# VHH binders against Rho GTPase-activating protein conundrum (conu), part 16

Target 1, 207 residues: Rho GTPase-activating protein conundrum (conu), of Drosophila melanogaster (Fruit fly) (q8t0g4r359to565)
Amino acid sequence: VSINALIRRDQQVTGTDSSLVPLFLEKLIGELLRRGSREEGLLRIGGHKQKTELLYNELESTFYQNPDNLDNLFRTATVHELSSLLKRWLRELPQPLLTNELIQLFYQCHTLPSIDQMNALSILCHLLPPENRNTLRSLLSFFNIIINLKDINKMNVHNVATIMAPSMFPPRYIHPSDNNSIAEQVRMAAQCCRLTNILILRGEKLF
Below, E stands for the ipSAE of ESMFold2; O stands for the ipSAE of OpenDDE; V2 stands for 0.75 times the mean of E and O plus 0.25 times the DockQ between their complexes.

## First folded at step 20 (VHH; framework vhh_8h63_2)

Design u1 (from t3 with S27F; at its last look DockQ between E and O 0.16; V2 from the best seeds 0.00; counts 0 for: pae E 11.0 > 2, grease 25.5 > 24.2, placed apart)
Fold by OpenDDE, look of step 20:
Structure u1 (fold): chain B 207 residues (1-207), chain A 119 residues (1-119)
Amino acid sequence: as target 1 above (207 residues)
Amino acid sequence: ELQLVESGGGLVQAGGSLTVSCAASGFIFSWYSMGWSRQAPGKERELVAGIDLGGDTYYAKTVKGRFTISRDNAKNTLYLQMNSLKPEDTAMYYCARDEYSWGYDFDYWGQGTQVTVSG
């Protein structure tokens, strides 16, 4: 389900249109922060695959039938299962968070001088659909909260960027200059990681 | 086509060393956490070691201090250096991919390479 579709469903359920962030994501982030922000290796350590699958399927099939049950559902899951759910959700969006139209432009920012990268990324963030932009903002805020606790949870900006880069820049939407070159693929991955790092570091300043 | 091809297995005496390798293809290797599992005859498959995108490693208690997992993203290759091998390390060793970093609950496996440690 697309972010836009989720927002529409949320509006139908809640009768409000305030954050333009999927309700389940807000709750998920809230739960992760409440229970997991101080957990070592949050976002890096995965949860049980089967449980994560069940959570994902439950969200896809029943969330909007009983939104009030989501809190209970999340309470039954470990923080690592919830973080796995987050990563999976991002990767399995019908289009990437950065959208089909803009993701290549986001990626191409790696070619810009460092001094220009932030401005370029900021412009692109403003070009995102409102729901995508707000979702991105929410995620970046979440990541920064985690990073601020790096002395406890051992997750610094580099760690978080490395872990989340594939979700921000899913491989299926990013193309290296040479698809047959392993070296190019590695470089592409590194570039995506660096861009993710910049996105996280700049955070609210991007918007 | 996604492929994981293990190599380097063989017969080694107790106390010996062996390095197994896994050649990955068909996907962007550097986008995935990777790991090794092993399965001995009559036993369940067990996680041996894992390495995430950031290079952080995990080891089973039974191999910690003896085994070292590493990766070369430029070569799309995963390694497992095994030192101080014991007969109980005898197993088929499998290379595996973790798509979502789910605690090395892997989603794809190679065919395995046999490691036999004689006592």
Scores: ipSAE 0.032, ipTM 0.472, lowest interface PAE 4.3, mean pLDDT 90
Fold by ESMFold2, look of step 20:
Structure u1 (fold): chain B 207 residues (1-207), chain A 119 residues (1-119)
Amino acid sequence: as target 1 above (207 residues)
Amino acid sequence: ELQLVESGGGLVQAGGSLTVSCAASGFIFSWYSMGWSRQAPGKERELVAGIDLGGDTYYAKTVKGRFTISRDNAKNTLYLQMNSLKPEDTAMYYCARDEYSWGYDFDYWGQGTQVTVSG
């Protein structure tokens, strides 16, 4: 389910003006912060893979039936399963968070000098549809809260950026598999990590 | 072509120490995050330790303070030093490579090396 579909569903359910951030994501982030912000290795440690798969599948079916059942869905999962859910949700969106139209331009910022990278990334953030922009802003805010607690959870900005890069820049949108060598994929991954690091460090300054 | 070959496993007494290593070939080792996972008899495979491109490390709560992950990028080798071993550490230990950087969603595993801890 797309970000737009989740936002439209939220507006139908609440009947109020939307923050333009999916309610599912706000609840997921809230649970991760409440239960996990002080857990060592949050985001880095994976949840039980089979349980995470079941959770993701139930999330997809729950949207069609009862979006208000999200609290029950999250309550029985570990924080590591919830963090795996976040990463998987971002990676499996029908259109990436950074959109089909802009994700290549976000990626191509790696070719620019560092001052130009920062400016280009900010411009691209402003070009995002409002739903995508606000969702990205919320995610970066969440990552910075985790990083502010790095002395406890051991997750510095580099750790979060490297862990989240494949979710922010899903490989299928950057280099189709049939056109790449393994070495090129490694270079692309490093570039995506660096760009994700810049996005996190800039945070609110991007907007 | 691409290979991850673990070695150094064996039988050790509780309280003892053991180092397992992983020789990597067929890819640029220094460009990948790496990790160790283990699978005990009748249990699910679990991530034990990880080390990213920059050398930052992660440890599962059950092994923190006892195990040390390290890498030697010049030798394309990943290490896991295991101290104060317990019978609960008995498992097949697998070297693994992360697909692009992090996530610990490994795309390649070795065959594993058995570590058995007895009293």
Scores: ipSAE 0.000, ipTM 0.234, lowest interface PAE 11.0, mean pLDDT 82
ESMFold2 (binder alone), look of step 20: mean pLDDT 84; pTM 0.848

Design u2 (from t3 with S27F S101D; at its last look DockQ between E and O 0.69; V2 from the best seeds 0.00; counts 0 for: pae E 7.0 > 2, grease 26.2 > 24.2)
Fold by OpenDDE, look of step 20:
Structure u2 (fold): chain B 207 residues (1-207), chain A 119 residues (1-119)
Amino acid sequence: as target 1 above (207 residues)
Amino acid sequence: ELQLVESGGGLVQAGGSLTVSCAASGFIFSWYSMGWSRQAPGKERELVAGIDLGGDTYYAKTVKGRFTISRDNAKNTLYLQMNSLKPEDTAMYYCARDEYDWGYDFDYWGQGTQVTVSG
């Protein structure tokens, strides 16, 4: 389900103005922060597959029928299962968070001098659909909260960027110049990680 | 096409060392957590070691301190250095990929390489 579709459904369920961030994601981030912000290896450590899949399927099929059920499911899940759910959700969006139209431009920012990257990324963030932009903002805020606790949870900006880069730049949307070149694959991956790092470091300043 | 090809297995005496390798292709290697599992005759497949995207490692209790997992992203290769090998380490060793970082609940496996430790 697309972010836009989720927002529409949220509005129907709540009857109030939306933050333009999917309600489930707000709940998920809230739960992760409440229970997992100080957990060592948050976002890095994978959850149990079966339970994560259950959570994912429940989200996709029944969340809007009974939102309270999802809350209960979140409470029963480990923080690593919840973080796995987050990563999977981002990767399996019908279009990437950075959108089909802009994701390549986001990626191409790696070619810009460092002094220009911030401005370019900021412009691109403003070009995102409002729901995508607000979702990205929320995620970046979440990541920064985690990183601020790096002395406890051992998750610094580099670690978080490395872990989240594939979700920000899913492989199915970003391709190396030569698909048969390991070197190109490595380079692309590194570039995506660096861009993710910049996005996280700049955070609210991007918007 | 996704491929994982293990190599380096063989016969080694107890107390000896062996390094097995896994050549990965068909996907961006550096974007996936990887690991090794092994299966001895008559036993279930068990996780031996894992390495995540951040380079952090996991080891089963039975191999911790003796085995070292590493990766070379530039070569799309996963390694398992096995030291102080024991007869109970005899097994088919499989390279595996964790597509969604499920705590090394792997989605894809290689054909395996046989490691035999004589006592």
Scores: ipSAE 0.305, ipTM 0.667, lowest interface PAE 1.9, mean pLDDT 91
Fold by ESMFold2, look of step 20:
Structure u2 (fold): chain B 207 residues (1-207), chain A 119 residues (1-119)
Amino acid sequence: as target 1 above (207 residues)
Amino acid sequence: ELQLVESGGGLVQAGGSLTVSCAASGFIFSWYSMGWSRQAPGKERELVAGIDLGGDTYYAKTVKGRFTISRDNAKNTLYLQMNSLKPEDTAMYYCARDEYDWGYDFDYWGQGTQVTVSG
């Protein structure tokens, strides 16, 4: 389900003013921060695949019908299962967080001189639909909180950018899965990691 | 299509060293965490070592300090350098991929390469 659909569902069910960030994500990030911000390897260490799949399926089956049980659902999972869920959710969105329309432009920022990359990324962030922009802002804020605790959790900006790049730049939107050039695939992956690093380091300055 | 092909296994004396390698194809290798699992006769498969796409490593307690995992993203190749081998390291060693970065809960394995340590 799309970010827009989740936000419209949230407004319908709760009747509250929209933050333009999916409630599911706000609760997931909240739990990750509460239980996981001081855990070594948060985001890097993944959860059990079968348990994370069950969480995802339960969210899909329950969130549209019974949204009030999110806290109980997340409490039953380890922080590593929740981090895997976050990465899975981002990677499998029907349209990427950076949108179909803009994700190629985000990626192509790698071709610009370093001084221009930061400005171009900020411009692209402002061009995002408000819900995508606010969701990205929330994610980058979350990553920066984790990085601020790197002496405890051992997740510096490079670690977070490297781990999260496939979720920020899902390969199906930038590089076809049937490309046989290993060198091009390696280059694309490195470029996505560097761009993700810049996004995290700029953080609030992008918005 | 997707393939993980291990090589470099063999017979080695206790205290010796051996390097096994894994050639990967059919997916964007640098985009995934990778690792090695092993299965000794009569035992369950166990995680030995992992390496994420940023190069950070994990080792099981039983091999830490003796084994070194590494990857060469330019060659789509994963390595496990095994030093100070013990008879209990005898096992089939499997190259494995962590498809969704699930903490080395691998979802695809190669056919394995046999490592036998004689005493």
Scores: ipSAE 0.037, ipTM 0.428, lowest interface PAE 7.0, mean pLDDT 84
ESMFold2 (binder alone), look of step 20: mean pLDDT 84; pTM 0.843

Design u3 (from t3 with S27F Y104T; at its last look DockQ between E and O 0.02; V2 from the best seeds 0.00; counts 0 for: pae E 14.5 > 2, grease 25 > 24.2, placed apart)
Fold by OpenDDE, look of step 20:
Structure u3 (fold): chain B 207 residues (1-207), chain A 119 residues (1-119)
Amino acid sequence: as target 1 above (207 residues)
Amino acid sequence: ELQLVESGGGLVQAGGSLTVSCAASGFIFSWYSMGWSRQAPGKERELVAGIDLGGDTYYAKTVKGRFTISRDNAKNTLYLQMNSLKPEDTAMYYCARDEYSWGTDFDYWGQGTQVTVSG
């Protein structure tokens, strides 16, 4: 389900959509922060695959039938399962968070001088649909909260960027210049990681 | 086609060392966390070691301090250096891919390489 569709459904359920962030995501982030912000290796450590899959399927099938049940559902999951759910959700969006139209432009920012990357990324963030932009903002805020606790959870900006880069730049949308070149694959991955790092580091300043 | 091909297994005496390798193809290797699992006869498959995108490593308690997992993204290869091998380490060792990070389960497995440690 697209972010836009989720927002519409949320509005139907709650009567309001002022945040323009999917309600389930707000709840998920809230739960992760409440239970997991101080957990070592949050976002890095994977959850049980089957459990994560069940959570994902349950979210898609039943959330809007009984929104109140989501809290209970999340409470039964480990923080690592919930973080895995977050990553999976991002990767499996019908279009990437950075959108079909802009994701390549986001990626191409790697070609710009460092001094220009911030401005370029900021412009692109402003070009995102409001729901995508606000969702991105919320995620970046979440990541920064985690990073601020790096002395406890051992998750610095580099770690978080490396882990989240594939979710920000899903492989199905970003391709190396040569699919047969391992070197190009590695380079692309590194570039995505660096861009993700910049997005996280700049955070609210992007918007 | 996605492929994980393990190699390097064999017979080794207790206290010996062995390195197994996994050649990956058909996907962007650097986008995935990787790991090793093993299965001994009559036992369930168990996690041995994992390495995430950032290079952080994880080990089962039974192998910690003896085994080292590493990866070479430039070669699309995963390694497991096994030192101070014990008879109880005898198992089929499987290379595995995990899309979402080091965890309790993996998405894809190789055919495995046999490691036999004699007492």
Scores: ipSAE 0.019, ipTM 0.444, lowest interface PAE 3.8, mean pLDDT 90
Fold by ESMFold2, look of step 20:
Structure u3 (fold): chain B 207 residues (1-207), chain A 119 residues (1-119)
Amino acid sequence: as target 1 above (207 residues)
Amino acid sequence: ELQLVESGGGLVQAGGSLTVSCAASGFIFSWYSMGWSRQAPGKERELVAGIDLGGDTYYAKTVKGRFTISRDNAKNTLYLQMNSLKPEDTAMYYCARDEYSWGTDFDYWGQGTQVTVSG
């Protein structure tokens, strides 16, 4: 289910305009912050694969319908299962967070000098549809809260960027062919990691 | 114009302490991981210590517990505090910028500052 569909459904359920961020994501981030922000290796340590799969399938099959049910559902999972759910949700979106239209431009910023990269990324963030922009902003804020607690959770900016880059830049949108060499994949991964690092460090300054 | 200028080197007795510093200009210092490398006479340059964008540090086994790397992003300055110095630490010490990448060491470094540890 797409970010826009989730937000339209949220508006239908609540009857009011919201933050333009999917309610399930706000709940997921909230639980990760509450239970996990001080947990060593948050985002890096994976959850139980089968349980993460069940959680994801449950959310997808119910179309993320019930905010209070989400609280109960998330309480039954470890923070590592919830972090795996976040990463999987981002990777499995029908259209990437950075959109079909813009994701290649986000990626191509790696070819620019450092000062130009920051300016270009900010421009691209302003070009995102409001739903995608606000969702990205919320995610970057979450990452920065985790990084601010790195002395406890041991997740510095490099750790977070490395782990989250495949979810921010799903490989199928950058290298759609599975025939790409391992060397090309490693190069692309490094470039996506660096771009994700810049996005996280800039945070609110992008918007 | 990108520039890394080391200072604070000198002659010190074995067991002594010394702080070297590096002034950075021509780039946004806080955007890069930074490090110190050293080169002893007749040897290849080797990594000594590094510090990433978020302030996390790493050290070569031979200096861990004796050396401390730090950075002051407001002053664009990198530091290396060296304690319990040994004659084996004698080298030219280079401030280096580390491009965040897999399989690369450093992409730019300064002219170095000499540290000599006597006997």
Scores: ipSAE 0.000, ipTM 0.128, lowest interface PAE 14.5, mean pLDDT 81
ESMFold2 (binder alone), look of step 20: mean pLDDT 82; pTM 0.829

Design u4 (from t3 with S101D Y104T; at its last look DockQ between E and O 0.66; V2 from the best seeds 0.00; counts 0 for: pae E 6.7 > 2, unsure alone 61.8 < 65)
Fold by ESMFold2, look of step 20:
Structure u4 (fold): chain B 207 residues (1-207), chain A 119 residues (1-119)
Amino acid sequence: as target 1 above (207 residues)
Amino acid sequence: ELQLVESGGGLVQAGGSLTVSCAASGSIFSWYSMGWSRQAPGKERELVAGIDLGGDTYYAKTVKGRFTISRDNAKNTLYLQMNSLKPEDTAMYYCARDEYDWGTDFDYWGQGTQVTVSG
């Protein structure tokens, strides 16, 4: 399910104004912050894959339609399973958070000098559809809260950027499938990590 | 598509050493958590060692201090150096990948390579 579809469904089901962030994500982030912000290795340590798969499949087929039950569902999972669920959800979006239209432009910012990268990334964030923009903003805010607690959870900006880069820049959108240059693929992964680092460090300043 | 080919297994006497390797194609190791699991006859498969996207490692208590996992992103190859081998280490060793973390449940395994420790 797309971000836009989730937000439309949230508005229909709740009958209230939307923050233009899927309610599922708001509740997931809230639970991760409540239970996990002081956990060593949050985001890096994975949960049980089969439980994460079950959670994801249940959300996709049933519980997205019942947002009031999300709290109950999340309480059945460890914070590491919820962390894995976040990464899985971002990866499995029908189009990426940064959109089909803009993700290559986000990626190509790596070719610019550092100061121009920051400005270009901000422009691209403003070009995102409002739901994607607000969702990205919420996610970056969450990452910065985790990073502010790095003395406890051991997750500095580099750690978070490295772990989250494949979810922010899903591989299938970044490198062509017929390219067999391993060196180029490694470079692309490193560039996505650096761009994610910049997005996190700029945070609210992007918007 | 992802293909994992394990090699380097064999028969080794107790106290000996062996390195198994896993060559991967169609995937970027630097984007994924990788690991080794093993399955002895009649036993459940267990995670032995893992290495995440950031290079941090994990080891099962039964092998910690004896086994070392590493990866060479340039060669797209994962290694498990096994020292001080015991008969209890006898198992089929599988290379595995997880998309985003190094938990206890890896997705996808190769055909495996047999390690047999006698004595």
Scores: ipSAE 0.024, ipTM 0.429, lowest interface PAE 6.7, mean pLDDT 82
Fold by OpenDDE, look of step 20:
Structure u4 (fold): chain B 207 residues (1-207), chain A 119 residues (1-119)
Amino acid sequence: as target 1 above (207 residues)
Amino acid sequence: ELQLVESGGGLVQAGGSLTVSCAASGSIFSWYSMGWSRQAPGKERELVAGIDLGGDTYYAKTVKGRFTISRDNAKNTLYLQMNSLKPEDTAMYYCARDEYDWGTDFDYWGQGTQVTVSG
């Protein structure tokens, strides 16, 4: 389900949509922060696959039938299962968080001098649909909260960027120029990681 | 299309060492958690070792302290160094990838490389 569709459904359920962030995501981030912000390896450590998959399926099928039940579901899950759910959700979006139209432009920012990258990324963030922009902002805020606790959870900006880069730049939307070139694959991965790092580091300054 | 090609298997004497490798192609190797599984005749496939995106490793209890998993992202290659091999380590060893980086299970497999440990 697209972010836009989720927002519409949320509005139907709650009567409000001021945040333009999917309600389930707000709940998920809230739970992760409450229970997992101080957990070592948050976002990095994988959760139980079957449990995560059940959570994902439940979210897709029943969340809007009984939104209050989601809190109970999340409470039964480990923080690593919840973080896995977050990553999977981002990767499985019908279009990437950075959108079909802009994701390549986001990626191409790697070609710009560092002094220009911030401005370019900021412009692109402003070009995102409001729900995508606000969702991105929320995620970046979440990541920074985690990073601020790096002495405890051992997740610095580089770690978080490395882990989240594939979700920001999903493989099905970003392809190397030469699929047979290992060097190109490595370079692209590094570039996506660096861009993710910049997005996280800049945070609210992007918007 | 994703391809995982294992190599390095063979016959080794108990107490010996062996390194198996997995060459990955068709995707960005560094974007996935990788691991090794093995299957002995008449037994179920079991996870042996895993390495996540952050480089953290985990091992089955049966191989911990003897096996070492590592990766070279520049070569799209996964390794499993096996020391102090035992006859019970005899199995087909499979390179595995986790599409969603679960860290607990894998859903892509190579064709495997046979490791035989003689008593």
Scores: ipSAE 0.199, ipTM 0.601, lowest interface PAE 2.6, mean pLDDT 90
ESMFold2 (binder alone), look of step 20: mean pLDDT 77; pTM 0.786

## First folded at step 21 (VHH)

Design v1 (from j4 with S30D; framework vhh_8h63_2; at its last look DockQ between E and O 0.01; V2 from the best seeds 0.00; counts 0 for: pae O 11.5 > 2, grease 24.5 > 24.2, placed apart)
Fold by OpenDDE, look of step 21:
Structure v1 (fold): chain B 207 residues (1-207), chain A 119 residues (1-119)
Amino acid sequence: as target 1 above (207 residues)
Amino acid sequence: ELQLVESGGGLVQAGGSLTVSCAASGSIFDIYAMGWSRQAPGKERELVAGIDLGGDTYYADTVKGRFTISRDNAKNTLYLQMNSLKPEDTAMYYCARDEYSWGYDFDYWGQGTQVTVSG
């Protein structure tokens, strides 16, 4: 389900939504922050695959049927399962968080001088649909909270960027110049990581 | 009560095109995610394409670039335009709807329409 669809559904269920961030995501991030912000290796350590799968399926099937059940579902899950759920959700969006229209432009920012990258990325963030922009903003805020606790959880900006880059820049939407070149693929991955790093570091300043 | 009725199936040669349709009744069509699934003999039912509340679309990798899902809310009708058909596309095609308008976890199905692609 697209972010836009989720927002619309949320509005139907709750009667109002000013954040333009999917309700389940707010709950998920809230739970991760509450229980996982100080957990070593948060986002890096994967949850049990089968259990994560069950969580994902349960979310899709029951969240709007019974939102209160989701709270209980999240409470009973490990923080690593919840973080895996977050990453999976981002990767399996019908279109990337950065949208089909803009994701390549986001990626191409790697070619710009460093002094221009921030401005370019900021412009692109403002071009995102409001729900995508606010969702991105929320995620970046979440990541920065985690990073601020790096002395405890051992997750610095580079670690978080490396882990989240594939979700921010799903490979299926980012095409290397040469699909047959492993070196090119590696470079592309590194560039995505760097861009993710910049997005995280700039955080609220992008908006 | 919700009813989904598929139509438009038939025999087509490889490389040909076909459009299947689904007429939905008994519900507000435009507030539900809709999709197409197919089931070939001896195989599990698989999601082919979906269209959500925002109008965004999903396609299975096997049909991406060849199939197009669309909807006409005024007619309460879902469509699947299938181009460049292959023998492996042969299957019973089912129209589906999510009960809670959440994603492509479909709960309601039609009777299906048979699509046969000859090699």
Scores: ipSAE 0.005, ipTM 0.220, lowest interface PAE 11.5, mean pLDDT 89
Fold by ESMFold2, look of step 21:
Parts: structure tokens; C-alpha cells; sequence
Structure v1 (fold): chain B 207 residues (1-207), chain A 119 residues (1-119)
């Protein structure tokens, strides 16, 4: 289900004004930071597929209705399973984080000179619906914390950008199912990695 | 359409060397992260080595310094050179790829090739 639906559900369950970031995502990022920020290969290394499937199905079936149960479930999962959950959640959104309406504009920023790319990306971030914008900001902040510990976890900005690019720019929205040449697919993948790198490096400056 | 076919497994003496390979068909080999995992009898899968889109390699601590992963894009083939083999390396070795995250969150596996280390 959508980011907006999750935030509406969060408000109903907690009765608290929303940060416009899904509560389960804040808890997931928090656990990844607490247990995983010093773990080699965080984000890059995947978890057990069956456990990740179970975690994802729990989120989808209950919409995060009992925070204590979710916290307990996260405690029993490895950080690599939680990392897989984050990537899967982003991929399985009904519309991409960058929205169907804006994701192609985000991608086309690769055609601009570097200084114009930074300005264009910032403008596009401000055009995102508030829940998407705040969720993106939270993710980029998380990625930068991981990168700040790269000497320990071995995840520099290039590593994180490469790993997360398909979650930020899901291929089905960048090159819809058509018969692109292999060369074009490689080029598009490289551009998505480069744009993700810029988003991470700019971080809070985008907002 | 897509297949990952491992080969090169067999019996080898402790201290010996062996190279396993993985031929990928129907895969856009050069834009996916690829890797090797292994499963010993009665144990769960273990990631042993990976190579990502950026060309960075990863090795599990249990194999670091002894195993080398490489790829040949012209042949659409992934290799794992295994040196200084130990009985603990005995396992079915699976070639794997990660289509959706371009990391080592593998979503497709080959049939595997058996590596048995004795002595």
C-alpha cells in the first residue's frame, strides 16, 4: 500500500500529528542504525528470503497496527533481513517514492550540467507530495549516516548509490517494458546510479 | 529463458585448488550483481563472494584471502577460484544474481555444483 495510506493509518492508531514519514519505516531505520550501522556490507548484503517475505507480508496484512509486535519481530530478524525488507518495501510501493508523475523528470536531470542538476533535483524534491518528500529526506539522512561510518561498514557513497538506485528509480518506471538494447539499459542504469549518488551527496541541501 | 549453470565442481584434497564457473543465459550479465553462495548438508545458505555493478568484490571472512571472484562479460560467465581448500568448504556452490537491488540480495539461483574436500 501507498505511503499516504500508511501515514493516514499511523494517525488513526497513534492519534498524533504525523511527521509525514510512515511510522514503521522510522522504526525500521532506527533498528538498522542501532544494530547495523557498523555492520560490514549493510544494505548490500541480503537476508534470508523466507524471513524477508514473512516480514513484508506482516507489514502488508496489518498496516503496522501493533508497534510492540513489530518491534519484537524486528528484534528477531538480522540486520540483513531488515535491509532486504527496506529495499523490498520501496520496490513494492504501488507508485515509486519519486512518484509516477515526477520520476521521469528526476531521471532526465542526467542531461543537465552538474550545477543545474543540483538545482533541478532540489526543485523536484519540493514538488513531491509532502509525505514522499519527507520520506525521501529521511532515507537520504539514513544513507548519509551509514556513509559517515564507511571505514567500519565498508559502504561508501558509490556503494550505497549503486545498491539503492533500483529502489529509487525502479526500472519499470524508467524504461517501461519494451525492447531496449542492452547498451541503452546499461546507460540508463549508470545514470540512475549517478543521480542517486547526487541525491545522497546533496542530502539535506535538497530540502 | 534465464538460466544459471554452474560447473567445475568435484572432489579435491585439502589444500588443493578448484575453479567453479557459472554460465548465464538470457541474463544481462554486466548490469546485475552476481555472486556465489554455498550450502553444506544440514546448514542454511551462506554468501561466500559477490561482485556488484561497480566492480567491488565481497568475500565472507571464512574464505577471504583464499577465494577470488571474477567475471568475463564476453563469455557471460562468473568464476570462483578456490585455493587452499579445507574440509569445511565442502558444500553445494550456487551461482546467484540480484536483479532488483543491484546488490547481494539474490533472487535467482542456479542448480549448483558440488565441491567436496577430503583429507
Amino acid sequence: as target 1 above (207 residues)
Amino acid sequence: ELQLVESGGGLVQAGGSLTVSCAASGSIFDIYAMGWSRQAPGKERELVAGIDLGGDTYYADTVKGRFTISRDNAKNTLYLQMNSLKPEDTAMYYCARDEYSWGYDFDYWGQGTQVTVSG
Scores: ipSAE 0.153, ipTM 0.604, lowest interface PAE 5.0, mean pLDDT 84
ESMFold2 (binder alone), look of step 21: mean pLDDT 79; pTM 0.795

